# Ledger of designs, part 7: VH-VL binders against RNA-free ribonuclease P

Target 1, 238 residues: RNA-free ribonuclease P, of Hyperthermus butylicus (a2bn08)
Amino acid sequence: MAEARLQRLLRVYVLDTSALTDTRLRSLLGSGSLDEAVRRFAELIASVRIAYGVEVYMPPTVYEEARRFLLSNGVTVQSFEALAAWITIKPPTRHEIRIPASIVRDYVEEVRARLARGLRVAEEHVRRAFEAGGLYAAETASREARREKLGAIIRGLRERYREATRHGMLDSVEDLDAVLLALEVRGVLVSNDEGVRRFAEALGVISIDPPKFISVLQGLLRHSKTGGVAREEAHSTS

## First folded at step 17 (VH-VL; from w1 with light chain G28E)

Design y3
Fold by ESMFold2, last read:
Structure y3 (fold): chain C 238 residues (1-238), chain A 120 residues (1-120), chain B 107 residues (1-107)
Amino acid sequence: as target 1 above (238 residues)
Amino acid sequence: QVQLVESGGTLVQPGGSLRLSCAASGFTFSRYWMTWVRQAPGKGLEWVANINQDGDEKYYVDSVRGRFTISRDNAKNSLFLQMNSLRPEDTAVYFCARGLPEYDYYFDYWGQGTLVTVSS
Amino acid sequence: QSVLTQPPSVSVAPGKTARITCGGNKIEYYSVHWYQQKPGQAPILVVYDDYDRPSGIPERFSGSNSGNTATLTISRVEAGDEADYYCQVWDSSSDHVFGGGTKVTVL
């Protein structure tokens, strides 16, 4: 009974874009190139679908985003299409999906807090630029040196602003579609994005990262081969 | 001649309550973010809470959230810290500190501190 | 990004220069502030916004910030400079972060 419950939990997966673009996929699949990794990923998905009926889903929005990224990074059309052949492309039925109002309220409050923190970063960097302007005016620094200092301040502003406002937050419709589809099909969401996974888990969607997903699928294939050998051994000794 | 004078620190038992006060003078109190910072005996500085000019923005360190309440009375130039459900770990000197008008990025004036001891 | 590392102590001879470091990942993107605290006394601000001194702080106190290290420099150290020194930043996630403090001993 534990096996039946485990098999139900392991049967349906929904991929977001990070599940196909995670930089660790190449090494986890023992591949020298991203194109080879995509091909091996396709073989892995095909194998578990044939052996166990494991279903892998993707929203059309995620499909298009992943396709653009992979083709731009050296994956051939043939390799991508081989992978896509084993993935069910399905949009979430948004008009039928219900989200608790408290989840939406919490999201709005989080956005407000992040915007306030972003403003504080910006104000800090206005002060930093003002200080640098006064200091460099009293020195024999060249125009190039002053321009480089301003560039460093802007880079710091951009990095700190992203950290304060966007890091670890669900902020794209593609990722939202992946979460909604996972909720709809009662599947496990595969994502390496902290914000996406946190939002999904607040809705009761189980999530795993892409390395874990690969490990689970590889483990299913090992169990299939071991189970087959054990069953044949039992048949032979009857 | 900015002055900040804390008061109200004393010995309390675990689970008890205590209210700290900070009297401000020598500046326009209502224009500044105000802050509490504490220092456990023999330890370093730890930020506790801050409050904006109108008292409608308040922030707390995680260890005190839900137990401590920062407040201010601009008519009386006073800052307060209501401390409930006190723990031995709250034992510290509590300093009142002044931030900037836009936010308390750093603290240019500090009070002398008031000692809170939480033990049975 | 929410931890500031300071050496526990620094010893310096009178008249020499003390350098107190404050380490943090990409601390050059933060405005660093420094406080002096003598035993039994409140902290006082000695450097803010990396470089600036409040009124009444001698010019021998100065600051710098680049890479992963901010530094408070005390030139021509006097016996009266013996104190604990703390660095501090504001961080969007951890709010106000203080370093662990550095005891400056003048020998």
Scores: ipSAE 0.482, ipTM 0.804, lowest interface PAE 2.0, mean pLDDT 88
Fold by OpenDDE, fold request of step 22:
Structure y3 (fold): chain C 238 residues (1-238), chain A 120 residues (1-120), chain B 107 residues (1-107)
Amino acid sequence: as target 1 above (238 residues)
Amino acid sequence: QVQLVESGGTLVQPGGSLRLSCAASGFTFSRYWMTWVRQAPGKGLEWVANINQDGDEKYYVDSVRGRFTISRDNAKNSLFLQMNSLRPEDTAVYFCARGLPEYDYYFDYWGQGTLVTVSS
Amino acid sequence: QSVLTQPPSVSVAPGKTARITCGGNKIEYYSVHWYQQKPGQAPILVVYDDYDRPSGIPERFSGSNSGNTATLTISRVEAGDEADYYCQVWDSSSDHVFGGGTKVTVL
């Protein structure tokens, strides 16, 4: 039963958005374009599905996000549909999934800490803006210069605030759905987000990054080809 | 004038404990964030820990988390660093530095430092 | 995760201008602060919030911050300016981060 469970774990995967948007996938799949990478990815998933019964899942929320992203980045509808044909879209059964209270508590604590950090980022930028106002006074600086400086400060605030409050933690319902689905189907989560992976780990969900996922699938296919050739050679010599 | 005076730095064995103190004067101590910064011999500055005015917010560099504890006594105008499970890599001059009343974005006053040597 | 990169040394003749750089990814989004440290002494704040100078710091010391580089400029360098200089920022993930320091030698 344990061995069967382990075998099953290696056959069921759940993808988050990062699994499809990881920039490294292009190089791993030997493609010059994102569109080609998606097509190759579809072929890879199809091959392992047929050969080994590998199942790939995605929550609807992740699906929509990935679709939006890929299509906006030059992936054709045909390529995307080719990939989608081999992915099972399934929502997690949210009302039946239980999350330990300890995990919720830890998450609340993390959110609190992150919010505090965000506030400090904002305070710093208020100070910067105030200082800049003195240096870029209306009497000494052009309107354009003032606008540019203020714009830079605001851009910095946005970037650093996001980093402080969201980076490295579970910060989207899409990612949560991916984790929950992985938990439900007893699959391996594929994600390059450390925050998502940490949350998954806390729930006992195994996670791998997209490059590892591709490597695993490619490895499966390589092994099957060598086994088949050995069998054919053995039959031809007998 | 603002003064910060560190004390407590000595030679200790690996695994040992030490408590550093910083005596502050010349300003309203309770209004300021305070920080510890260390400098290994011949090396650069490394932030270690900071504490807010009330002591309810404390932050640490990863390498000392769980081993060091920053604290303060506003009534005594004193900052402390309790160092446990000391390692040779903790050998450094430890500086007490003053942050800002609102937050410690930078450090406008520094003590002369106290030397902590961790060696067998 | 913020890493600040400084050149290990800068040499300058008396009366000339020294420029000490502090490199960091999108460092312009940070307030950069600079400290002077002479051998055996405590650091002294010389520039804060990219451009400002504490009281008592000569006008010869100035700061700038743009793109991926912050710069401490010391004009009309004097022998007494020979020291190590450190840049510093506050980061939400790493808290206070210092550069590796730059030794300024006055020739």
Scores: ipSAE 0.433, ipTM 0.769, lowest interface PAE 1.1, mean pLDDT 92
Fold by OpenDDE, last read:
Structure y3 (fold): chain C 238 residues (1-238), chain A 120 residues (1-120), chain B 107 residues (1-107)
Amino acid sequence: as target 1 above (238 residues)
Amino acid sequence: QVQLVESGGTLVQPGGSLRLSCAASGFTFSRYWMTWVRQAPGKGLEWVANINQDGDEKYYVDSVRGRFTISRDNAKNSLFLQMNSLRPEDTAVYFCARGLPEYDYYFDYWGQGTLVTVSS
Amino acid sequence: QSVLTQPPSVSVAPGKTARITCGGNKIEYYSVHWYQQKPGQAPILVVYDDYDRPSGIPERFSGSNSGNTATLTISRVEAGDEADYYCQVWDSSSDHVFGGGTKVTVL
């Protein structure tokens, strides 16, 4: 019974950037292109808004990021605008929102730990670079080979450093805004970022991933069609 | 010659506690990261915990976090692993291994290990 | 979490070359280390930092790391090379990660 109560279809959703940029959107919406997926997504949101009063929110910062991403990845302005038309752009009231000190403390601790890990990644790559320098000495290695090796080391450093310091934690103001907005409007956060979802959870904000979100919306529409047929049959028999 | 000698492994009941020791010799112990690695019977190697030179930095595999405590006594050239709330899945040979002076990216010397058996 | 994948076993004839692979996503971005372990014995470091050998390890042991695969190569395999071999990396999220190990059998 407690699990069934949690399934109360919240009517308010807040999208972070990942909700719109999820690579699974095409498959979820049965689309051949990202542009088509966005259009279908717009239609889906429109339908549930009209039928059930579902509200979808997005902070301005997320909106801008999503816009940039989608347009750069082949989504037309028209398709994006079609989607945006059904999303309420609202900034969180940052100056009024209170965050428990315990959450701040935990976050600081996490940041510190991540920074320490990042440093270790850097140290490892310094060692690698140093060793590589011995193997690719100017007398024995071509300039091209040296450049390639150094490039690989730097790429590795960047990737691993980013993973160490950013992966799995709240690392952007856009994501923070999404969480805060969800808190403020008492909505469900839609995100595929584990760090964002963890932070949301700490604040008591419910989060779902984009596939679940799409499933929920589609489910709503399926139930509305079955209810309408039952009403038409009842009127034909009186 | 670098030597690491583990001790303390024995049979214990589930929920029990055990303390492992590693005696180090042949090198400046206080300069090196130290680590525990375990190997279940017939299984592969699994990192358990490591500790830095001063003992103020410690890391654990998730499965032992909150139950195991790694520590060291540099004056005695000794590494320890306090194991509490032991589970059958903790059954393994526990190896003491030496890391590096600045950080333990790999382990250049290993002890022979000590067997811990958790069984009712 | 970084997962390192090793074949469970490799068979090689004496005098031939054994290659033990360690697969991992973007493993080239990691320093890979290799250990030899014989039954009832402690592991021995045979290759570190992808290709370096500790003192006392024969030149027959070599390492490479590229793309998604690190490889330990044992040339001119001897009966004494029969052992389990483990690859290992340090990862920022998981600390030390070992492969599942490869049993090398000398036929």
Scores: ipSAE 0.307, ipTM 0.722, lowest interface PAE 1.4, mean pLDDT 90
Fold by OpenDDE, look of step 17:
Structure y3 (fold): chain C 238 residues (1-238), chain A 120 residues (1-120), chain B 107 residues (1-107)
Amino acid sequence: as target 1 above (238 residues)
Amino acid sequence: QVQLVESGGTLVQPGGSLRLSCAASGFTFSRYWMTWVRQAPGKGLEWVANINQDGDEKYYVDSVRGRFTISRDNAKNSLFLQMNSLRPEDTAVYFCARGLPEYDYYFDYWGQGTLVTVSS
Amino acid sequence: QSVLTQPPSVSVAPGKTARITCGGNKIEYYSVHWYQQKPGQAPILVVYDDYDRPSGIPERFSGSNSGNTATLTISRVEAGDEADYYCQVWDSSSDHVFGGGTKVTVL
C-alpha cells in the first residue's frame, strides 16, 4: 500500500461497541467514573479532529448498543451526546460490499464447529444435573442446598456455552457492521474482541484495541504540543 | 473384560512417520468415543486426539494438528494414530483410552501404552 | 484455556487421610475426573463426575468440587495407594485438560 494510503488509514477510525465499553478506558483516561471517562474521551476525539482531521465513525447498530450500555451504566445523556457529537454515524453500504467466498466458507466451518462444542457443553451439564439429582433429592437435601447446586450448574452451563459458541468469533451484527464500515471507509477498526479482529484481518482491515487507540490519539496531541514549542523556539532564536 | 492393546511404538528419526494401532475387545467398540493420550518420560498426561463413533468428528491438541491423524475401523475394533513429521517432543508413551458412548468426557479404560521415541 | 494446578507431592502416613487438590478458575463449573497411575502402569479411573466411583474402586476414594478447587480424598491410606494422581476436565476450547499430577507417598 502506498504510503499515502497508509497515512490516510491512520486518520480514519471505526469504533465497535467494545471501544466504548472497555473497562480499561477509565484508567487510561484518568477518570474516576464511566461518565467522566466518556467526557474525556469526547474531548480527546474533539481535539484530534480539530488538530489533525482524525475521523471517527460508528455504525448505527453499534451506536444504539453503546448508547444503551453507557446510559444503563451511569453515563448521563449529556456526556453521551458530547461524545456522539464528534462521531460520524454511518451505516456500511452492505449491498455494495463484497466478501470473498473463502472467508464465508471459513466462517461457516467455524460456526459449525462451535455449535458442535456447544452441544457437548449442554450434554455435559444435563448429565451433571441428572447425577446431582440423586444427591440433592428433596428427601435427602435441603431446599437451600438444592438451589445452590442447581444455580451452580446453570451458571456453569451459561458461561461455558457462551465460551464455546460465541467467545473468540464474530457473533453479532453490530460487530459485523463495524468491520464492514471499516472496510468501506478504509479505516482502522477499534475493537477488543479477538474474533472481530480476526475477521477484520481476513478482510485486510487493520485493527487495534481500545487502549492502543487512546494511546495513539494522546500521542498525536503530545507531538503537536512539542512541535509548536520547537517552532516557537526556532523563531525566537532567529 | 474390556481390553485395549496398543502397538506400533518404535524408534524413529525426526521428520519420520509412524502409525500406532489399538486393538479393542470386550465391548461394543463402535458405540464409544476413543482417544489417544500420551505421556512423555517422567512427565504428566497429555491428551492428543479423540474420535467419535463414526469417525466424522475428530479433534486434536494444537501441537499435533496437521501432523497426526486419528482414525478407526469399527469392523476390526481398531483405533489408529498416523503420526507424520515427528519431532523429538513427540517422544512419549501413547495410551489408547475408551471414552463414553455420548462423548469422551472421561476415560474409563486405558491400555498399557506403546513407547514412541523420536531421536536422531 | 483451562489450566489445572495440582501440588507436585503429598505425603501421608498409613491409616491417615490424603487430600489432593486440583485448582482451576471456576472449576466447579466443570466435571472433574481423577486417575491413579502407578509406575509403569496404565492410568486407572478412580473418581468421575466430581464424586462418583467406578465399580471396583474402594469407598476410601472420594471426590468433591467447589469454587476453584476440586479435591480427591483418600481415607485410611494404604501402601498400595502410593501413586501419581491426575485430575482432568473437558473444556470446549482446550478439549481434555489434565492437571500436572500429584505424587502421593505413603510414609
Scores: ipSAE 0.543, ipTM 0.816, lowest interface PAE 0.8, mean pLDDT 91

Design y3
Fold by ESMFold2, fold request of step 22:
Order: sequence, then C-alpha cells, then structure tokens
Structure y3 (fold): chain C 238 residues (1-238), chain A 120 residues (1-120), chain B 107 residues (1-107)
Amino acid sequence: as target 1 above (238 residues)
Amino acid sequence: QVQLVESGGTLVQPGGSLRLSCAASGFTFSRYWMTWVRQAPGKGLEWVANINQDGDEKYYVDSVRGRFTISRDNAKNSLFLQMNSLRPEDTAVYFCARGLPEYDYYFDYWGQGTLVTVSS
Amino acid sequence: QSVLTQPPSVSVAPGKTARITCGGNKIEYYSVHWYQQKPGQAPILVVYDDYDRPSGIPERFSGSNSGNTATLTISRVEAGDEADYYCQVWDSSSDHVFGGGTKVTVL
C-alpha cells in the first residue's frame, strides 16, 4: 500500500482551477503571454505523460471553470485544446466516495462559526451607521456628504463580511470535486487555495501548489533526456 | 456603581494551575458578555478570553487555547478563568472587563486586576 | 487586521493639543475604541465607536477615523491626562486587537 501510494505521488495529479489560473504561470514557464504559457504547459504535461506515464486529472466542473477563465483572458481555443488533450477529464464518483464523519462535522462547525462572525460584522456596522447619523445631524452635513459616508460604511460592511465568512474556506462545488477526485484516484492535488488544501490534507490527500508542480515536472524531464523542449530552453527556465 | 473585583492571582511554578475569580456587582451580570484582558509587567494590553451570557460561546487568544478555560456562574455573579500548564509568558496582571449585551466589541468597565506570576 | 500601530510616546505642553494615532490597513472599516491607563491602575474607556464618549469623559477627548489612521485627540491637555493610551478594534480573524500603547507626557 505504501509502494502503491508512493508510485501515485510520482505519477498521478489532480488540478483544481487555481492550477491553471495562478498568475505565476507565465513567469514559471518563461512566457510572454498567457496563451504561450498554456502551450508550454501542454507540452510539459505531454512530455511527462509520454516519458513517465504521469497522469493529470481534472473534474468536469473544474474543466469548465478553467476553460471560461482562460478563453476570456486571451488564450486561443487551439492552445486550450492542446492542453486539454493531455488531461483526463473525469467526475469524482460521488456516490461511492466516503469521508470521515468527523471531517464533515468539523466543516459544519466552521461554517456556523463563520456565519456567526458575519453577523457580528453586520451588528458592528449597524452601530457605525447609527453613530454616523448622529454626527452628521449635529454637524449639519450636506446630503452629498451623508451619501458618501453611507457608501463608505456599506463598502466596509461588504469587505469585512466577505473576510469573516468566505476567506480561507472550501466554499465551491468545483473545489470540492477536485478534492474528491484526488481522494478517489489517490493523486496529488495541485492548488494554490489555502482552504482547498487544508480540507484535502485533513482527508489525507497530499497537496502542492502550482509552482511546485511545474518544478517537479520540469525536474523529471531534465533527468530523462527525452523532454519535448530544447535543452537550452529548459536550462534557461530552470 | 458597576464593580468588578478580581482575585486569585499569586506566584505559581511553570506547569502549575491557578483559578482566577471576578466578582461582579452593580449591574445585571447575566445580560453581558464578559472578558479577561491581561498585561505583562511593563507591556501593553492583550485580550485573553470572552464568554457569552449563557456560557455556551467562548473565545480565546491563540496562545492560551487548550490551556485556559473561561466560565461564569450567573447565580453568584462571578466570572472565572481556569489556567492550566502555566508558562512564564503568562505572567501578567489579569483584568476582568465588561462587554455589551450583544457582544464584547469594547470594554466599558474594568476591575483593578490580579497579578499572576509564573516563575521557578 | 492583526496589528495596530501606535507611536511609543507623545510629549505635549499643558493647554496644548495631543494627537495619538492608531494605524491599520483600512482601519476606517473598523469601529475604534480608546482606553486611558494611568500607572498602577485599570484602563478606562475614553472613546468608543470612533467618536463617542462614555458618561463622565470630558468633551476635550475626541476621536476620528479615516483611511488607515484613527486618532484620539485631547485638547487643552492637563497634567492629569498623562497616561498610556491604547486603541482597540474587533477583528473577525484576530479577535480583539489592542495597539501597542502610547505614553503621553505632559511637560
């Protein structure tokens, strides 16, 4: 079991959306555009697949999210399809996957705590609005000044509420699917999202960030002598 | 009018335990969030823990979580802090402070504090 | 909001105005509260919710909060105002955060 797990760590990866949208992708691949970076990524994945049988998976939900993002940001359909050709698109078998009840219980408790903190932010901002109303009445403020103050209070409420309830939490179906697929195929999850990685690691799923993933794949090809890119280019980007 | 009186601070050895008490008077104790704040000698203020009216919601600063337990007895108008596995860095004056009925966003009344010293 | 930055000290002549700053990223989105503490004594609340004074606190204590800086202003400073002053907010991640304190010296 230990041997099989170790072989999976070398050969099987699951990408979440952040693995394709990480802003460091262009720099890591030495590319002038996102479209070129995607093409180089496709070549990297193809090369390790051919040389070592490295498998890269993605749930359909993550695939669709990543596709929308990349095409909207100047990646051509041809470049995206070249990448997708080397990625196995597979839904997690949700009805068969088992998660320890304690992890689900802990997640529910975290959601409740975040909702409670969000309410406290809202209560604070009710007091802030009440105080501002008293100050502006006493200072004979114009309608425009009052409107601007209200706008600032609402912006503060929105920013603080998002911080209290959403940051650092697994809160999307796409992210959950990536974790479930990684658990199912006993693969390494590739993600830069702190909440996604924390949830995965609680389930015993190994996770790495996208820069590390790229470095691992590039390292494999430097030792194989069978890489799909010129040695000079691989040397200059390492 | 509002009175908060801490007690129980003393010298203890590292790894030891100590229980602080705060006696409240002059207000309806059971309607307020209550809080412990500490101050190391020559240093600033640090929030330690708080507790809601019924005692079923409690929060702690990271450095004391798992070692300290806040509690209250509304029949006795008393707030408590059970401190276990004490460390030298827990040396401080511990203040009892009153929050608001809806939460302890700020602290409008404070006790005079009780000194806890943790040293060999 | 895990850190609130205060200057370590401020000197002010009697009758003049002291301004004590509390720095934090987007602190204007937070309700800022201020405490006065004299040596050997408990803190007392002097300003809450950025601008309000508890009963018994003189009008010469006032607060403001804009951008990344909240300020406690003490006008017509008296010798009895010599103390340490702390700002404080509640943050959803860090919970209650106090500034490091500012020693106000009246001379």
Scores: ipSAE 0.508, ipTM 0.816, lowest interface PAE 2.0, mean pLDDT 88
Fold by ESMFold2, last read:
Structure y3 (fold): chain C 238 residues (1-238), chain A 120 residues (1-120), chain B 107 residues (1-107)
Amino acid sequence: as target 1 above (238 residues)
Amino acid sequence: QVQLVESGGTLVQPGGSLRLSCAASGFTFSRYWMTWVRQAPGKGLEWVANINQDGDEKYYVDSVRGRFTISRDNAKNSLFLQMNSLRPEDTAVYFCARGLPEYDYYFDYWGQGTLVTVSS
Amino acid sequence: QSVLTQPPSVSVAPGKTARITCGGNKIEYYSVHWYQQKPGQAPILVVYDDYDRPSGIPERFSGSNSGNTATLTISRVEAGDEADYYCQVWDSSSDHVFGGGTKVTVL
């Protein structure tokens, strides 16, 4: 049971977009630029594939999202394509995947709760605006002061609404595809998104964050260079 | 004159059950969100649970979720709190409080409270 | 907004002004409500929505909310104002959050 868990951690991974956009990538890969970090990431993935047969997957939806982000942030097409060459781009086979009905029911309940909380934030801010209208009437405050107060109320509404509805939720088909693919290939999901990881864990999919993923791969290569792979090969061939 | 009167608080042993009631008068009970708030002896206020007009939305503080059930009977102008699997930390005065028709953002009227003691 | 911080006590001379603070990260984005509770009694709402007073609450009670601090101000304090005071907000994650309470003592 311990060996099976270790083999899953070492063999098959599925990346969501956060695995390529995590702000810690540059420092973890010892890079001065994001483009250099992507090239070193490509080398890391290639090396563990060659040494250990480690497979890295990504849904097409995540691939396109990651490509758009990285190219817009200074990564060259050549560097991105070099990384992509070592990643298997595969859509989940959605019509073959089974999800427990209780997981789907829980997700629907979560959506309903978040929508209700968002409405309450909005209603609270309607009351705040109404109160401010009495305190900031034209005779008691300048036009500029009134506009600035309304802007502050809207800013508060937007921040509180974001917290109530969007934070920590699985809310995109790209994220769902990554979880489904990880379930299908029995791989480890690599994500820094709390909502994505929570949903994956409810389905029994093991997840790790991108820094842990990088550390695991780097550790495999250090072990390989010190003879760990050679000892395993000797035991396997003998 | 709005009135809220709690009853049912008593001494119970850990693991026991107890049902609190709140009788409402002086307002149209069915139009308001209703709430339970508790206060441990010598401590501050803690929100416990709330319920909407029709009883189809109910919310609980995490420490009581799954053990307590809030309910209401609009025909009898009554609010209830069913408390199961009671623990010593549930010892408190339990207040019935009225919210607003749109939600219980704040509590404009409170009952006198009923004391629940959980100890051996 | 999972916690609201209040000083445990405030002392004020009769006729002077008491200020009771309620601290929270970006509390200015929340509507803050205040309750008065005398020993052995139920709480009474004294300020809601940061600034408003329920009917029957003297104008001596007022509120403000800016930055990370909301404040209940009691001007011309009377002996009858001696009580515990609690602030409260609604938070989408923690639901209703009360401060720890401030005991106001009138010397």
Scores: ipSAE 0.523, ipTM 0.825, lowest interface PAE 1.8, mean pLDDT 88

